VHH binders against TBC1 domain family member whacked (wkd). Designs and how they scored, part 11

Target 1, 363 residues: TBC1 domain family member whacked (wkd), of Drosophila melanogaster (Fruit fly) (q9vgl8)
Amino acid sequence: MATAPRSLDTISLCSTVSSCPDRNGFYGGFQRTDKPKEPLSKAQIIAREKKWLYMIDNWSIYMSKNYKKIRDRCRKGIPKSVRPKAWFYLSGAYLLKKKNPNVYNELLEKPGNPTTIEEIKKDKHRQFPFHEMFLDEQKVGQIELFNVLKAYSIYNPKVGFCQAQAPIAAFLLMHLPAEDAFWVFVSVCDVYLQDYFIPGLEVIQNDAGILEGLLKKTCPPVYRHLQKHKVEPLLYMTDWFLCAMTRTLPWETLLRVWDCFLAEGIRVIFKVALVIIGASLSRHKVRKTCTGLCETLAVLRSPEEHIVEEEFIINNMMRLNLRVEDFQIEHTRQKARRAKQKAQQEAESSGSGNGHRRNMPTL

## First folded at step 21 (VHH; from j1 with T58K)

Design d2
Fold by ESMFold2, fold request of step 22:
Structure d2 (fold): chain B 363 residues (1-363), chain A 120 residues (1-120)
Amino acid sequence: as target 1 above (363 residues)
Amino acid sequence: QVQLQESGGGLVQPGGSLRLSCAASGFTFSEYWMSWVRQAPGEGREWVSSIYPRGGSKFYAKSVKGRFTIARDNVKNTLYLLMDSLKSDDTAVYYCAKDSYFRLGDFDSWGQGTQVTVSS
């Protein structure tokens, strides 16, 4: 494959790349659409914009006295013109930026960890390669993507840089100026996806167990099929969760899911995943054709178009019979399993001389 | 032009150990998750283990956790599987697999496999 300069030239000349971008800035790739956006009436758009601007001007009151209104309006979809500002407020980034004047610019002046910087440089070129912001090495998008990822790696050295963070940062830069995008990114990485990116990736392993337990409750035949073929959830959900669906969903569905995600948190990602898994494998005829690991994974990675359609995803995630308590019960169960596994590993390390080292890296 | 070549398989007694290696070429090894997948006679493929591009994060199937260790050497472009406490149920052809860019479980390239036989 070509180096970064050749890959950008190749993208411009690729037969799957259109001559002009779609309404969202894509020249190609699965997130491009030539389907016309069916807009609400101008009156409906203006009414929703006014409601959102009023809520933003009265944010603390709505958060303290009427959070349900915020949530419900997010579930309807945030108007395109207001969405960046709404995300900035929903995430709490406006407070982070206010409390940390000049911090982003100060972080940019620091050299950063050389190994981390090299890894960021490798990965930034792979984010949304068909989007107008990221096509060209010299474009502001590539420069600002590097800056946001570098600044974060210095801001939170416990994490440094995880490859999955690059698409999240790039996605935010499509909507927000760099410093605002940085603070939304900090909130997403440190609050919404708390501890997801710490080396070891132990939290996603716990959340894979939670997802499996929730699938057992919501769609037992699909759960049994996955158990039968030894399709463990990390094999299909890791990029879904670590990248916050940014590489998984059609663009308009992704925007709607993020409207909900920033209001309601990680449970939205769980619910979207359950809808995709359940709808893709709920039919017995489909399960009969999924005779093994690879066939089953292929179905989950290429769901039928109607399953990932905007209204299907939003309506079905709301219809799931899952209470907040169901997530709390499963979280507690998985935390206990992890604690027992850790205690068992420590006991085996300090116990018998036999089997002192069971996880021996070759490096 | 991706090439993956496994080695290190063989016959071993229950409770024994083996180390599998996979030499990788034709791609930037350090940018991809790498996986081990096995296939017993008459059975489908079963995921065994995967390792993050930089090597700091490792995932294991329930059936092998605590007994197997995955590792990688990004200088030598080599993937490893250290197999301890082997059981008869571990008998299979073991494949080295390349995951597509940050998409664990999307195996876009496979090696030829190496046979591991665990018998008394």
Scores: ipSAE 0.855, ipTM 0.944, lowest interface PAE 0.7, mean pLDDT 88
Fold by ESMFold2, look of step 21:
Structure d2 (fold): chain B 363 residues (1-363), chain A 120 residues (1-120)
Amino acid sequence: as target 1 above (363 residues)
Amino acid sequence: QVQLQESGGGLVQPGGSLRLSCAASGFTFSEYWMSWVRQAPGEGREWVSSIYPRGGSKFYAKSVKGRFTIARDNVKNTLYLLMDSLKSDDTAVYYCAKDSYFRLGDFDSWGQGTQVTVSS
């Protein structure tokens, strides 16, 4: 008993965790930071917390009569102590939970699809491996992650389980109790990222086209460079969007982006992506080093640290010359282009014969 | 050690078809996006197609959409590219590529490539 062999997993984790965790629970990885947080005074923090708690206590009124105040306070950043509760309300999860008493526990009692369960087990161990909640299989975070993902797969069988959902669920569990995290997760997957996870992944393909069109407007030289080297947006944006940036951004920036994302929706993800793409490739010197596909993707996959810092991302996404109408214009343009491509494919696939086909108008 | 071995290339006339295969080993094949990337003589590499780790969801470059079909067999650890309506512009070495975990476009492993030549 005095001397017993440690498991292989324990030996590996002990070596990795010889240092203390950072203020966010990370023992390592790119989301760990040793940089001091910019201080607000204790009085400033308390004042912001009081404003948020008051808004939460009067949520229906603020949502219906003063949404701009909610949005603006999200853009300033939600105080750490109230952020979980704020996200619970921003997402509408508190209403989902109220309308569905006992549903989460009922879903946990069901066995689930065996193939889906196997997939979840494989993917859950990969989430935030340097974070204290997920260090090994016996941590409560791993158990809760499995439960949330299984419950969702039963709750929405049209989706089941998509690999990109695991980091989102894990991220939410770092902030919220399991059942609350489940309902925020349902809202994110079914409302904010509506239809993103349906097998086929067709919605992200449309959004890739929208992003490309928006990039042409915001950063023409970068757009031209990507076109020149045939770097299509699905290659760099798929995990950014499907995982809602949870694997892409440094921790503090990720929290700020999610404060905005839960208030304003998917357009925030588009804007963050445009800032990263534009800033990473805006300098001609950088584009000259990107002589092909792989070199260009490498720059986008590993943006310079200053580009992904909080204030750079938040300030620059607010300064983008994009209106809501610009998103609608691109959505309409992509819809028309896909309809034209589908009609052309039908015409080319038809052999002899007398089938009836109708062309769609084009731009 | 990750191993990717392409086969099925050859010489074909315009309008013809080919089926490329890529045998994969040394990693859990079903957990990664797999891609085809091609390189024409004197050109840079060009993405062709990618397929979701567990199959079903398929992405295609604009230049090949509607003509090529990507597929995978996660039991046999094999990636496929069915190439129809081939054009001279499709002449290239075709590479099988593995992405890092759920990061499409992070091609961390490549095969040797297989030559496809479309000649009239």
Scores: ipSAE 0.793, ipTM 0.924, lowest interface PAE 1.0, mean pLDDT 87
Fold by ESMFold2, fold request of step 22:
Structure d2 (fold): chain B 363 residues (1-363), chain A 120 residues (1-120)
Amino acid sequence: as target 1 above (363 residues)
Amino acid sequence: QVQLQESGGGLVQPGGSLRLSCAASGFTFSEYWMSWVRQAPGEGREWVSSIYPRGGSKFYAKSVKGRFTIARDNVKNTLYLLMDSLKSDDTAVYYCAKDSYFRLGDFDSWGQGTQVTVSS
């Protein structure tokens, strides 16, 4: 039985488009909201802004001697007015930019790989299609998106361009001037998501295994359900991780998750994924309705609204019974599995001087 | 309108090989992940393999890794599955599926399928 799952992207493409943008710049799509933001008092906002500005003015000291304070303040959420500057410092982009004056402009002057440039041109117009910055090909947002992606492809030719990078670059441009966004983008792609975008996409495959192992620990009944229906983690987590949730979460939750992500690294993405998977499939009644692959994927692709609300995600990722050693154990297991696979591949190559001719065309 | 047409199925002995093809039209083929999904008699659908829009990055289900190879030709708009070392549990209808834009596992279009039967 062919069942087409409902997708957040598919739902957003079919949703109502408004004549006016929301407070975040969206004319439509699932990330648009007409709900008022839950209020903090003006005094609370100002107090938090002052704490953040002081911390930024003393960044090296806080990073070396009081990182716990940085982390805890990120977990509370960074005030909107300070968030772009906070992200610039959290990512280390401040230092990257300082060490590399004029490098962004020099990269923009280079022609770039023609094939890569054509790939970027095809992909850039798909990013946040209902957001005011990206509606029109002639708007500065589209021009800057092309420039950041082109500059990166020249900066790191091992990667070139991966489609998943476009939503990350676009997301950063919504918050930062182009050169600052470029250096945050470099940090995210090369440090936070190290080697994720190298052709072959081998690192995400290892991280899919880590996620599966962690799920077995945090929610065994959900793990068993996914195993029963052969729902492998790459089928639901690939875009979650490669796009750093930028295409997955409601806007306010996405901002809060990124506040934590830039402070604590990739483990935040793992924890958010575990919360979504667990909360979506934890009830036996829900698993009973998931009679196969497509039905189960549909539930994971369309989580109930309360599951992806900011306080639910942030609070529940903090409540996960996971320690650093749990990640280390699973990372070690996946590293051993890969080493075994490489040894098997080498043994098969050595033992097969006249192996089967492959009829499949190369691309 | 998106159209996907599989071919290349048939009867093969255990240990044998087959090559499946899927002709695609009605969308910009090179911009999407493409997947193979199979369904054995009396069972639900099972993911087999997926390939990145521009090729080069290939994912395989645990049950077929090392035996199957996915490929695509973005000039001819054709998806391929080379199946080696076939087993009786590989008997199924094999479907070509289009994933929605960069959402692996979100299969928004399907072909009619091609039957693969592995029997001695």
Scores: ipSAE 0.856, ipTM 0.945, lowest interface PAE 0.7, mean pLDDT 88

